# Designs tried in a protein design chat: VHH binders against AFG2-interacting ribosome maturation factor (airim). Part 18

Target 1, 202 residues: AFG2-interacting ribosome maturation factor (airim), of Danio rerio (Zebrafish) (Brachydanio rerio) (q8jhh5)
Amino acid sequence: MPGSALLSLQQELRRGFEALKAAKDTFDGGHAECQELVSSLGNLAPQLKALKQVQISETPLSGFPCLQQRLHYKLSLAVDALLAKLAEKMAALQKVWDAFAQQVFTVVQLYEKNTDALDISVCVSRSAVCPSVSDMLEWLQDADRYYRLQLMQSRLLLQTLTPTDLTSMETAPNRWRSVRSARQEERIADALCQVSIFLETE
Below, E stands for the ipSAE of ESMFold2; O stands for the ipSAE of OpenDDE; V2 stands for 0.75 times the mean of E and O plus 0.25 times the DockQ between their complexes.

## First folded at step 10 (VHH; framework vhh_nb_b201)

Design j02 (from g03 with S31T W53R; at its last look DockQ between E and O 0.41; V2 from the best seeds 0.00; counts 0 for: pae O 5.7 > 2)
Fold by OpenDDE, look of step 10:
Structure j02 (fold): chain B 202 residues (1-202), chain A 126 residues (1-126)
Amino acid sequence: as target 1 above (202 residues)
Amino acid sequence: QVQLQESGGGLVQAGGSLRLSCAASGRTFSTYYMGWYRQAPGKEREFVATISRSGSTYYADSVKGRFTISRDNAKNTVYLQMNSLKPEDTAVYYCAAGSTPEEHFEFYDSGSYDYWGQGTQVTVSS
């Protein structure tokens, strides 16, 4: 009975780490794509600022009616398009995280249900080819917390981005870059490396 | 296809206020840039105001400071609050929706809008 419980748990852990691997790749790619979009927004902000400061009536372009408004509108449309794309990307990333979080939840629940059948000694035991159940659970939960926080911070950042706040828009690329933690990502990468043999063995 | 229906027009005295509403059919209201145009008797249709998806607004010089365009995406409705009305504001007011790609969209060009309402009459008496 204890052996069966352990095998079931290990199977769910494998699914968890497979999900983590997939989610990580998607998040990395998605975040990079969003970085480009946010960078584009950052580039539009100075243009909008410049347009607000320029007196077109005093330039050789004074002969063009409503030129300032027309240019401003064009830039604003570009901003809207980028924001819409960012929202779409974030929604997609949210779905990825939700799926991963659900898998982590499933693993944790399974562990909790089998606490009577699993000795602590079994849960902390490790081999050259298989990390301990305890460590693997911790790694999955840590990853879940990291992505949850990252997603939340990303959303909060995007909420500050409006066409009327050009300063926020201008600083957004740097703020977006800062949402990622190299340290946490390295830990996740290390965990995936440590479970690599485990994932290959059924 | 999106159908637009204007309401709120009528007779008002100079200096008065009116609020126009435009209800849009369909589920894609938030994807459109919305605008108001007007046409006075014997004159060409002219731009009044526009609002982007994100809420950026632009006005004709003739109505700036007096008119306010807004939108409620939850209600699929665009509004035109008209204050300090003048006899010169007398016209049929038309609601418009545009889905032209951003790079080609010109808010002041009626050709940039894909859908139009039937219009609502606004008459400002002296």
Scores: ipSAE 0.022, ipTM 0.317, lowest interface PAE 5.7, mean pLDDT 88
Fold by ESMFold2, look of step 10:
Structure j02 (fold): chain B 202 residues (1-202), chain A 126 residues (1-126)
Amino acid sequence: as target 1 above (202 residues)
Amino acid sequence: QVQLQESGGGLVQAGGSLRLSCAASGRTFSTYYMGWYRQAPGKEREFVATISRSGSTYYADSVKGRFTISRDNAKNTVYLQMNSLKPEDTAVYYCAAGSTPEEHFEFYDSGSYDYWGQGTQVTVSS
């Protein structure tokens, strides 16, 4: 029955957009938290450069090279702590994406199982209070692709961060800031706005 | 929580070599900075060597150039290669792990480490 299949699909679409709303909130907050951690890494780079500069000049003072080695090790521990916190934040973002991706998979699978019962004219119908099934499916899939890409790019960036590459640490705050796409995030926010009445119905 | 178990101690002649191992269990090994300490009879526990999560090392002056600390994160193990051993190196050697550096962390301060092994005896005869 087309009416039963459509109702079931609409219910899964609601669950999908609820998951998208949660994912957007968590990604926005998580990215900002990671930005602060990455900025702290960038601030450690000048300290490591200053210590490295003194070492390459070979200080003649007795005992000073030993103090430089101790300070270098302490700074490397600070870098390690920040990288561990970043990894923890990335694991949390991964969990949110996994939940959202599962909902997108479920909705798409339900649509594919019912393509004969869901006529094209029904799937593209719009109203003032309900976007078309076609639009809603497209928006969920687009958001899924965006978060997948953002998460991958974030992981690639974090893989470059090491105390032995001061350039990567210095440039990381700007690179982290550029992982997000303002255009894509605006599209996700617009989709959530357009489904707001649909989510409050039934 | 993590458990540490040392091995590889024994009796060796002065000038000889030993390799100590410390196996870690529990949480992910890669999140810890690791260290070796030793305690001779009648003496306080003494810092020997430490290695950061990323592999940076630091040694006590008394062992620098003779001992090498390393880690294998895939095997959850830290090693101490001890060469050119002297009778004064005779002690119980302890493995230690710390999870988070603080502003006042001092890696040569045993209080900066959260977890300790039970120790392995190293005896260097003259």
Scores: ipSAE 0.150, ipTM 0.606, lowest interface PAE 5.1, mean pLDDT 82
ESMFold2 (binder alone), look of step 10: mean pLDDT 83; pTM 0.850

Design j03 (from g03 with S31L W53Y; at its last look DockQ between E and O 0.01; V2 from the best seeds 0.00; counts 0 for: pae O 4.3 > 2, placed apart)
Fold by OpenDDE, look of step 10:
Structure j03 (fold): chain B 202 residues (1-202), chain A 126 residues (1-126)
Amino acid sequence: as target 1 above (202 residues)
Amino acid sequence: QVQLQESGGGLVQAGGSLRLSCAASGRTFSLYYMGWYRQAPGKEREFVATISYSGSTYYADSVKGRFTISRDNAKNTVYLQMNSLKPEDTAVYYCAAGSTPEEHFEFYDSGSYDYWGQGTQVTVSS
């Protein structure tokens, strides 16, 4: 019975790490795409500021009726479009995380259900080809926490972006970049590396 | 601060159904994970179900396939549809809300939720 419990847990752990691998790539790509969008917003902010400060009537463009209003409208639409796209991307990333989080939850529940059947010595035992159950659980949970926090911070950042706060928009690219933790991502990468043989073994 | 108020609890026979509601105060309902927990007499509070702000749902294995969590952001309300109820489902059911971006925030961990309702009693008779 204990052996069966362990095998079941290992199977769910495999699924967890497979989900993590898939999610990681999606998050990396998605965040980068969002960085580009946020950067575009950052570039629009100075343009909007400039437009507010310029007196079109005193320029060679004075002959164009309602030019300032038209330009403002165009830029505003561009801002809205970018914000909408960012929202879509964030929603997509959230779904990816949610799926991963569900798998982690499944693994944790399975572990908790089998605590009586699994000796602690078994759970902390590791080999050259298989990390310990304890470590693998920790790695999955750590990854879950990281992505959860990252998404939350990203979402909060985007919520601060409004067409009326151009300063926030200008600083958004740097703030977006700071949401990622190289340290945490390296830890996740290391975990994936350590389980690589385990994942290949059925 | 968000206040949560549960309703819909009661006595039902095994195999019956109940629908719990939780009304949240405030205007930021859509920013919160909403969850249901339950506590039976002499037992610890346990996770039942959670719905994210994006609408993703998570369930404890014990209720999966029987319970459905949903939310209506327009009404600031989260629901728990409970079908095929069992005596083991007898407990006080609590509504919870969480939004804090902490490193230890986990949707299935009660510690990740910031606000709790007073609870509603659900009793399932054999």
Scores: ipSAE 0.036, ipTM 0.470, lowest interface PAE 4.3, mean pLDDT 89
Fold by ESMFold2, look of step 10:
Structure j03 (fold): chain B 202 residues (1-202), chain A 126 residues (1-126)
Amino acid sequence: as target 1 above (202 residues)
Amino acid sequence: QVQLQESGGGLVQAGGSLRLSCAASGRTFSLYYMGWYRQAPGKEREFVATISYSGSTYYADSVKGRFTISRDNAKNTVYLQMNSLKPEDTAVYYCAAGSTPEEHFEFYDSGSYDYWGQGTQVTVSS
């Protein structure tokens, strides 16, 4: 009887870690794409500062004042476009995390439904090819929590980026790079390594 | 996907004022810029004013100082306040919007604008 519950739980754990592997791949790529966008934003800020200073001064550059006004407008469009692309990428990452979080919720619910049928010593047992149920559940929940916090931090950073705060735009590339935790990324990679044989079995 | 509806046109005497509105509906999340264009009978469509999502503006020389463009992003609406109107301002006024960022944005190029309204007539009598 408990063996059947364990097999069902192991099947859901495989689905959870397959979802984690897919989510990690997407988040790694998505963070890199967002980094490119925020770097472009940081490069535009000095140009806007220079044009703003000329526009404020009473000595505009001779020979092409219409071109200066058009360039300022086009730079502001570029800033708006980059911010919109960042929001789009964040929405895409949110969808990927939502799918992963749903799988984590499913496996945790299955475990809780069967806790009276599962012996604690079975749940903490491990082998060379199968980490313990307890470890795998912990790793999935930790990854879910980490991605949730990463997305929240990223959204808060996006809210601070405005064309009127050029310092925030200049510092954004470094701040975006820092939303990922090297320690937490290592723990996720370690967990995926430890379940690799488990994922390739029946 | 996005539809633009102009309103506020009409007949006005020279020196008078009108306020045009353009409401956007549909997928409006990435409307990077919205603007007003006008076309008199037998003439080419000409640029009037444009406003970016964050509020940066640019005006044609012929209307600078008399017209003011603004937008309300919460209502997905752009406005054109037209003061000191002249008979030369008589035209059909079109609302336009761009949802695809383009490196080669051009004020007169239809390819730079993804969506257009049906137009509203403004007639300024002498």
Scores: ipSAE 0.429, ipTM 0.783, lowest interface PAE 1.9, mean pLDDT 83
ESMFold2 (binder alone), look of step 10: mean pLDDT 81; pTM 0.840

Design j04 (from g03 with S31H S54T; at its last look DockQ between E and O 0.11; V2 from the best seeds 0.00; counts 0 for: pae O 12.4 > 2, placed apart)
Fold by OpenDDE, look of step 10:
Parts: structure tokens; sequence; C-alpha cells
Structure j04 (fold): chain B 202 residues (1-202), chain A 126 residues (1-126)
């Protein structure tokens, strides 16, 4: 009976780490894509500022009717399009996280349901090919917390971005980069490395 | 082809509320970006709001905080809840649908939308 519980838990842990691998790749790619979009916003902001400060009527371009308005409209549309695209990307990342979080939740619940059947010595036992249940649970939960926080911070950042707040747009690229933690990502990578043999087994 | 039909327009006093609906034909409603535009007499068509297939929304500055766009994919319908209406909101309101690939879709450009409704009149009295 205890053996059966452990096997079931290990199976769910495998699913959890497979989900983590997939989620990590998606988050890495998605974050990079968003970085490009945010960078584009950062580039548009100075243009909009410059346009607001220039008097077209006093330039060699004064012969072009409504040029100020036309340029402003074009830049504004570009900003809006980027913001909309960012919103789409974030929505997609949210779905990825939700799925991963659900798997982590399932693993934790299964562990909790089998606490009477699983001796603590079994849960902390590890081998060269299989990390301990305790460590694997911790790694999945740590990853869940990291991505939850990252997603929250990313959303918060994007909420500060409006077509009329050009200063926020200018600083957005640096703020976006700061949402990622190299330390946490390295820990996740290490965990995935440690479970690599385990994932290949069965 | 997608056919769009607006409803819910009418006469309302300043400060009042209206809810517009746009019913779309076809089986692929969930794949479209849906938007609302408006055109006042003698003015150009103006962007009001848009909602993506994922539910992401964006609003014109002039209506932000007052208008809410939403969609019901099961009913193939997009809605525009308009609160705190002003005389300046008087216009014909048009529903629009866009199916341009995401990478080429300009969410706030009327040219990115392929299908348009006939429009519904909204009049806000002082």
Amino acid sequence: as target 1 above (202 residues)
Amino acid sequence: QVQLQESGGGLVQAGGSLRLSCAASGRTFSHYYMGWYRQAPGKEREFVATISWTGSTYYADSVKGRFTISRDNAKNTVYLQMNSLKPEDTAVYYCAAGSTPEEHFEFYDSGSYDYWGQGTQVTVSS
C-alpha cells in the first residue's frame, strides 16, 4: 500500500516537472517577446514627446496640412497596438501558469492525502537517479511561487502603461527586465537538471 | 462573410446609461477581434473600444472609465456598456470585426477590421 502511494505520487511529480519544463520555455519565450514590444514602446515615447514639443508650422514642413495631427495619430495607433499585443501575450502566459499551478496543486493534494501511508523516511529518501519526494515538492512549489510573482509583477507593470504616460513608457524596458530573477531561474534550471534522470525513468 | 447587427441605441439623458449589442453571424466568432466605432455628424469615424479573442480590452481616452466592452462567444455577441453618457457621445455607433492575422492586425485602426454593422444611433440630450 505504501509502495502504491509512492508510485502514484512519483507519477504526478513527473507530470509536474514536465509541465514545468514546458511552462518555463513558454515563459522565457513570452517574456522575451514582451521585452521587444516594451522596448518598442520605449522607443515611441521619445518620438511622441518630441512631436508634442515641435511646432510644425515653424519648420520646413509647414506646407503639409494637419501633419502634426497625422503623425500623432499614427504614433498613437502604434502605441495602442503594442499595448494590445502585450495584453494578448500576458493573457497567454496566464493560461500557461494556471495549468502549471493546477498540476502543482494536484501533486500537493495527493501528497497530503497520503501522509498516513508515506513514512517521512520515505519522503526524504533520495538516490543517484531519483531526488527525494520532499525536494521535488519544494522545487515545484518554488517554481510556482516564482512564476506567480513574475506574472503579477509583469501585469502590474503593464497596467502602468497608458498612451498618455510617456514617462512610464520610456522606463518600461528597464522595469520589464527587472521582473526576471536570474537567481530564481537558475534554481529552477538546477531542479530540472536534478530530476532529468527521474523523468527518463518510466 | 460575417454579418454584424447592432442594437440597443436610442435617446438618453445626460448622465444616463445604454447598453449596445452586436450580434455576429458565422461559426468563428471567437476568432475575431471585435470593436466599436462611432461617427458623429460631420466628423470622422472614431475608435471607441476593442476586445480581442482572449478578452483583452482597450478604450479610447474619451470613454475610458465610462464604457465597458465585453463579449459572449456562446451568443456570438459583443456588448458596449455605456455609463455616464454625455452629449458629446451622440453618434452612430458601429460594430466591427477583424480577422487579420495577429502579427498584422492594428487593433485601433479601422482599416484592420473587415466587417462592419449598419450602425445604431445613440443620442444624448442635455
Scores: ipSAE 0.000, ipTM 0.195, lowest interface PAE 12.4, mean pLDDT 88
Fold by ESMFold2, look of step 10:
Order: sequence, then structure tokens, then C-alpha cells
Structure j04 (fold): chain B 202 residues (1-202), chain A 126 residues (1-126)
Amino acid sequence: as target 1 above (202 residues)
Amino acid sequence: QVQLQESGGGLVQAGGSLRLSCAASGRTFSHYYMGWYRQAPGKEREFVATISWTGSTYYADSVKGRFTISRDNAKNTVYLQMNSLKPEDTAVYYCAAGSTPEEHFEFYDSGSYDYWGQGTQVTVSS
């Protein structure tokens, strides 16, 4: 029943790459949305700096409580609101990655269960319309590791954002752009291109 | 729904110290700001202190320098350390919490907070 094992593996590989395509679409969009939120955080830093530079010696003692501290607190709440929205976006990305990671796990488990039944020559062979099983497994596992790392790095970056560290807020938009690896994004796009006929055929 | 429970109140001599705690629980309790308010008999409830999710604080003038608000987000708990207590600090102290607002926050407005505790009595004897 070796032919049945290969057919089952091919079906799971198709599901894996469909999940990868969906994950890539969601991560591309989610990263862009988060970029807007992080840029808004960066724009709050000049406002906080301006508050530190105001001398309030001209303010009457009895008529005005410490306006600087009140405004600082209100800006801190604006930071909190943006962080809450970013946390919601990160949770959504985590959910999509969890689904993709589960599919990668399923494909790898199916391959490992059937190594005795699968012909090694067939697993490394390729054709004009179908990449090798070995290449496809490698691409799915590489993408899984990349998205896992991206999520971790994104969460660590967000943990540093606070209204008391203005440098962290100012640099956040650039650091957010740097979470993605252009090279790894190209490798994922190339893999999806190379499996496109395999995904369109039965 | 969020539930707030205060603790740590009691009787203390003038000049003494007391630490209040407010434990929060609920399914959607995240990224909230917390505050302490107090009400003496026959008087209106007044603002004491507030703390944002990231730890920024603001205090009423009457307690500044004597009270310290802090929070432990892992435990969903806010604390009010009260030092150099005076008889005029005698009141029921209420814990309050609100969601991260977009733009409608006023320090002395009860409407800026969505949830309130039952209160804990603090009595400072002279």
C-alpha cells in the first residue's frame, strides 16, 4: 500500500501549502496594520518630549494643578490604547500561525510514519510540474520556523514600548519594519510559486 | 465581566501606614487603568490616585508625597501604600477600573471608570 501512502502525503502537502498561502496573506496584512499602530506610537514621543520642555513657572499656584503631569497621564492612556490594539492584532496572527503549524506537524508526522513504505528515490525526485517531496517538506518547515521567530520578535519589541522610554517609542517604527526578513519572505514566495501547478492539479 | 475586591483597610494611628490592595478578576480584564477614590461620611467621593496599564501615575494634591500607587499586572492587582496618615484620610476607599480609553478620560469623572469595588474602611485616629 505504498501508492496509498504517497497519495495521502501529497494530499497533506497540498493542505500544508494552502495553509501557508493563507498564513502569508494574513501576516502581510497584519504586519502592515501593526506598522500603522506602531507609527502612531512613534508620533506620541514628540508630544511627550514637548511636555518635558515646558516651564510652568508662569502658572498661578492656586488656579492650575500640575498640568504637565495631567497631560503626561492622558498621553500614557493613548499609548495604552494603541498597545491594546496591537495585542489584539498579535493574538489574531498567533491564531493563524497555530493553524499553519498544526498542518506542518501533520504532514511531517505522516511522512515519518511511512518512511518504510515510501521509496527514497521517489521522495527526492522532481518533475516539471511537481517539486520533490523533500523540497516541499523543507519549505513548509522553514516557513513554520520563520513565522515562529517573527511572532516572538514582535512580542518582545512590543514589551519595550512605554511612555517613559521615549527612545524606544521613537525607534519602534523602524524596528517593526526590521522584524521581517526580506530574504525569507522571498524564499516563501518562491516556494509558493514553485508549487503553484501542484496546487492547481489533483 | 470584571469584579474588584479591596482589602487591607483598618484602624491606624495618625502618622502610621497602611497598604490597600485591589484584586481584579474577569474574562476580559486586559490593558486597564486603575484608580483609588475615597468617601468620608457626608462628603462627596473624591479622587485619590490612578495608574495606567504601563505604570504612569497621577495623584490628588492632598495625598501627593504620602501615598504611592503601584500595580502587578501578572496578579491583576493594584496597591495603594498610604504613609503619614492623617485623621482627614479617614474614609471608605474604593477601587475603580476602566478600559483603555480612546479619548474620553477625565480624572475626577466617575464615568471614566467602568467598574467599582465595594470599598474598604480606613480609620485614622488622632
Scores: ipSAE 0.525, ipTM 0.820, lowest interface PAE 1.6, mean pLDDT 83
ESMFold2 (binder alone), look of step 10: mean pLDDT 82; pTM 0.850

Design j05 (from g03 with S31T E102M; at its last look DockQ between E and O 0.14; V2 from the best seeds 0.00; counts 0 for: pae O 8.8 > 2, placed apart)
Fold by ESMFold2, look of step 10:
Structure j05 (fold): chain B 202 residues (1-202), chain A 126 residues (1-126)
Amino acid sequence: as target 1 above (202 residues)
Amino acid sequence: QVQLQESGGGLVQAGGSLRLSCAASGRTFSTYYMGWYRQAPGKEREFVATISWSGSTYYADSVKGRFTISRDNAKNTVYLQMNSLKPEDTAVYYCAAGSTPMEHFEFYDSGSYDYWGQGTQVTVSS
């Protein structure tokens, strides 16, 4: 029975790390794409600010108020389009994380269901080609926690973005850049490297 | 698909007020700009007002100061408050909605809008 439980757990661990690899690829690309979109928002904010200042500070010629109002409306449509694209990208990232989180939940559930059949010495043992079950579970849970927090921070940041708060739009590119942790990204890359042979054996 | 249904039209004396409503149903409303157009008998459809998702507005010169467009994104509804009505405002009023991705938006081009309501009659007597 212990051998069957360990085999099942190892199979689920492989699925978990394959999901982690896919999630990392998607998050790396998604973050870069969102950075471009947020930078475009940051570029629109000065244009909106400058347009607002001209309307306040000058008596317009007969055609100028119409032109300013039309331009302001079109710039607001451009902001709305970028925010819609960001929401779409965030939804895609959420779906990838949901799949990864489900795999982590499944592995943890399987481990907990079989704790009596899995001896502690087996769970902490490691070899030159296979990290311990305990290490692999920890790495999956740590990655899950990191991506969950990253998604939450990203959504909170995007909630602040509105054409009526131009300072938030101007600062968004820098704040978006700060959402990722270089240290946590390195830990995930290291974990994937350490399980590479384990993934190849099946 | 988005379906638009106008309401609130009717007969009113000059100087009076009406409030038009446009309820949207179907796909999410979150990225649409919405507007009102009107068409008098024998005339071309003309722009009245538009509102972006974020709440920016623009009005035709003929209605500025008398009409107010607003939206309630939670109810998927846009409104046109029409005050100081004139006989010249008599027309069928159409609600329209368009997608944010359109790059060459033009206020007086009905092709900038993807969805249209069936219209509601507004008649202003003198």
Scores: ipSAE 0.449, ipTM 0.795, lowest interface PAE 1.9, mean pLDDT 83
Fold by OpenDDE, look of step 10:
Structure j05 (fold): chain B 202 residues (1-202), chain A 126 residues (1-126)
Amino acid sequence: as target 1 above (202 residues)
Amino acid sequence: QVQLQESGGGLVQAGGSLRLSCAASGRTFSTYYMGWYRQAPGKEREFVATISWSGSTYYADSVKGRFTISRDNAKNTVYLQMNSLKPEDTAVYYCAAGSTPMEHFEFYDSGSYDYWGQGTQVTVSS
């Protein structure tokens, strides 16, 4: 009975870490793509500001009718396109996180249901090829918390991007970059490395 | 909370024109996506047009080239200029405002809009 419980838990843990691997890759790529999009927004903001301040009528371009309006419209379309793309990316990342979070939840629930069958000594036991159940649970939960926070911060950042605040748009690239934690990502990478043999021995 | 009030609907002959207006309450009009939807008798509500906070526009294929959506932020009003009207355009037209989180926002999805008007009837006779 206890052996069966452990095997079941290990199986769910494997699924958890497989989900983590997939989520990590998606988040890394998605965040980088969003960085580029946000950077583009950051570049558009100064252009919009400049356009608002320029007196085209006093420039060599005064001969072009409605040039200011046309340029403004073009830039606005560009902003909207970028925001739409960002929304799409964020939605995709949300789905990935939801799936991963659900798997973590499943693992934790399974562990909690089997606490009577699993001796503490078994849960903290580790080998050269298999980390302890305790450590693996912690790693998954840590990763869940990290991605949850990252997603939340990313969402909040993007919500600050409004038509009335071009300064926020200008500073968005730096703020976006700061959402990531190299330390946390390294910890996740390390956890994945430590479970690599465990995952292969399925 | 934003309240929306449509106006400008009525009876028009095929080939005619109408201009709908939607007045929004509040002081944050410029932060909203504004959209028009319509619902014909016995049919589902369908997307007509949307205009972003920056003024970008998108239209359903069925109205593209005939309808024009615009907004006046100073008046907190969105407009729908309808030209070359057809009997198939007969419906109740609804104004919508959206401020949905970006990750869940789709400008052509009615679910992305938070506030709706009561609607205005447009009837196009053959």
Scores: ipSAE 0.007, ipTM 0.239, lowest interface PAE 8.8, mean pLDDT 87
ESMFold2 (binder alone), look of step 10: mean pLDDT 81; pTM 0.837

Design j06 (from g03 with S31T D61E K64R; at its last look DockQ between E and O 0.01; V2 from the best seeds 0.00; counts 0 for: pae O 15.5 > 2, placed apart)
Fold by ESMFold2, look of step 10:
Structure j06 (fold): chain B 202 residues (1-202), chain A 126 residues (1-126)
Amino acid sequence: as target 1 above (202 residues)
Amino acid sequence: QVQLQESGGGLVQAGGSLRLSCAASGRTFSTYYMGWYRQAPGKEREFVATISWSGSTYYAESVRGRFTISRDNAKNTVYLQMNSLKPEDTAVYYCAAGSTPEEHFEFYDSGSYDYWGQGTQVTVSS
């Protein structure tokens, strides 16, 4: 029953693109929130450097060296808190990507199980309101690969943030901005635009 | 919930050394500030040393220069290396951890720590 197989595949494609739309919203928001957190890290690094360079004659040894050490410790706790918030955000992004990746896997498996029942000319056929099955599969797989790479690169960047490398904290805001590819973000937006009518049909 | 287990206590001659360990478990342990306290018989619990997750340290004056706190985040463990031990260092040593700084936070105040170990006895003989 070729028609039934195509209908099932189209239903899974709709679920896949709905998941992509949700993933894009979450990744856009999550990366923006992480940008704020890494910017705060970039601001703390100069403060930590300045504390290590304070002249001892400006602070009496009997009274204020203890205060200087206490302030340094409190700033280090602020760094720790920001890193913990970043780890929490990364875990949330991981969950969203896992759900999207599962949807992509599901639609690809359905296509592969029904290759004999599907007419290849129907699969590559397109109209003004419905992209081809081949195009939609390619777009979902491309988005999955992009988010996988982006998430991996984000984790690697955050793992380089260490208490012994204040330069890594200072440069993190710019490095975080570069994790996202403007070109790939445009491709995902274009794909979502091209499937918009398809998603609105039952 | 975080569980803390101290080890490494014992009896040591004055001038000797001991290394205490505190292993954290029960929940993903990350970004906790951790410290050591001690309590001698009949005395109040006393701050000894603390270390942030990022590695910044602070010591009580009575132990500065003799004790070193360190941590291995991969093993979720903190250490207290105690050198040049004196009879006055005899106490039960407790490991403590805190995860969330609050308003009026004072890391040397025992009330700033959410989790505590059971303690390990250190006895320094003359």
Scores: ipSAE 0.368, ipTM 0.748, lowest interface PAE 2.5, mean pLDDT 82
Fold by OpenDDE, look of step 10:
Structure j06 (fold): chain B 202 residues (1-202), chain A 126 residues (1-126)
Amino acid sequence: as target 1 above (202 residues)
Amino acid sequence: QVQLQESGGGLVQAGGSLRLSCAASGRTFSTYYMGWYRQAPGKEREFVATISWSGSTYYAESVRGRFTISRDNAKNTVYLQMNSLKPEDTAVYYCAAGSTPEEHFEFYDSGSYDYWGQGTQVTVSS
């Protein structure tokens, strides 16, 4: 009976870490893609500023009618397009996180359901091929918290990006880069490494 | 069959708090996943929070840190404590109960819940 509970929990834990692995890859890629988009925004901001400051009528380009307006319109469209793409990317990442969070939630529920059947000694027991249930639960929850925070911070950052706030756009690339924690990501990578054998065993 | 009845809704100023209650009929309350959903005018119904039969909770990002879901099995009641309310929180709030097996339960999917209340109106003024 207790053995059955443990096996069921381990199975859900495997699903959790498989989900984590997939989510991690998607988040890494998604964040990088967003970095490029945000960087593009950062590059557009100085251009828009320059355009506001320049008197085209006093330049060799004075012969081009409505050039300033046309350029402004073009740049504005570019900004809008980037913001739209960022929103799309963030929505996609949200779905990924929701799926992962669901799995973590399921694992935790299963653990709680079987607390009477699972002795503490069993939950903290580990082997060369299988980390402890306690550690694995902690690792999944830690990962959940990290990505939740990352998503929240990323969303908040993007909310500050408006076509009218060029300073925010200019600083956005650095702020976006700073959202990631190398330390936390390394911890997640280590956890995945530690469960690698466990994931290969049925 | 489970009947759900929400209460506690009303008008509140931004930054204020409300506590919603949902009373469930039947003898098997402790076996249900309980959830809160909300629907604003012209918008789709959206997930707010859920609590498992064991007490595990999950929240929508939009309400996390502000809302707390809890349950009292002795009273067959689920609660939603709503703090730091915002105008965007204005909606009809629905209580939901689900008995779907855990392997198929998706707490953020309204389809996972079998029973629904009539809803209670929450209005947050600016």
Scores: ipSAE 0.000, ipTM 0.167, lowest interface PAE 15.5, mean pLDDT 88
ESMFold2 (binder alone), look of step 10: mean pLDDT 81; pTM 0.837

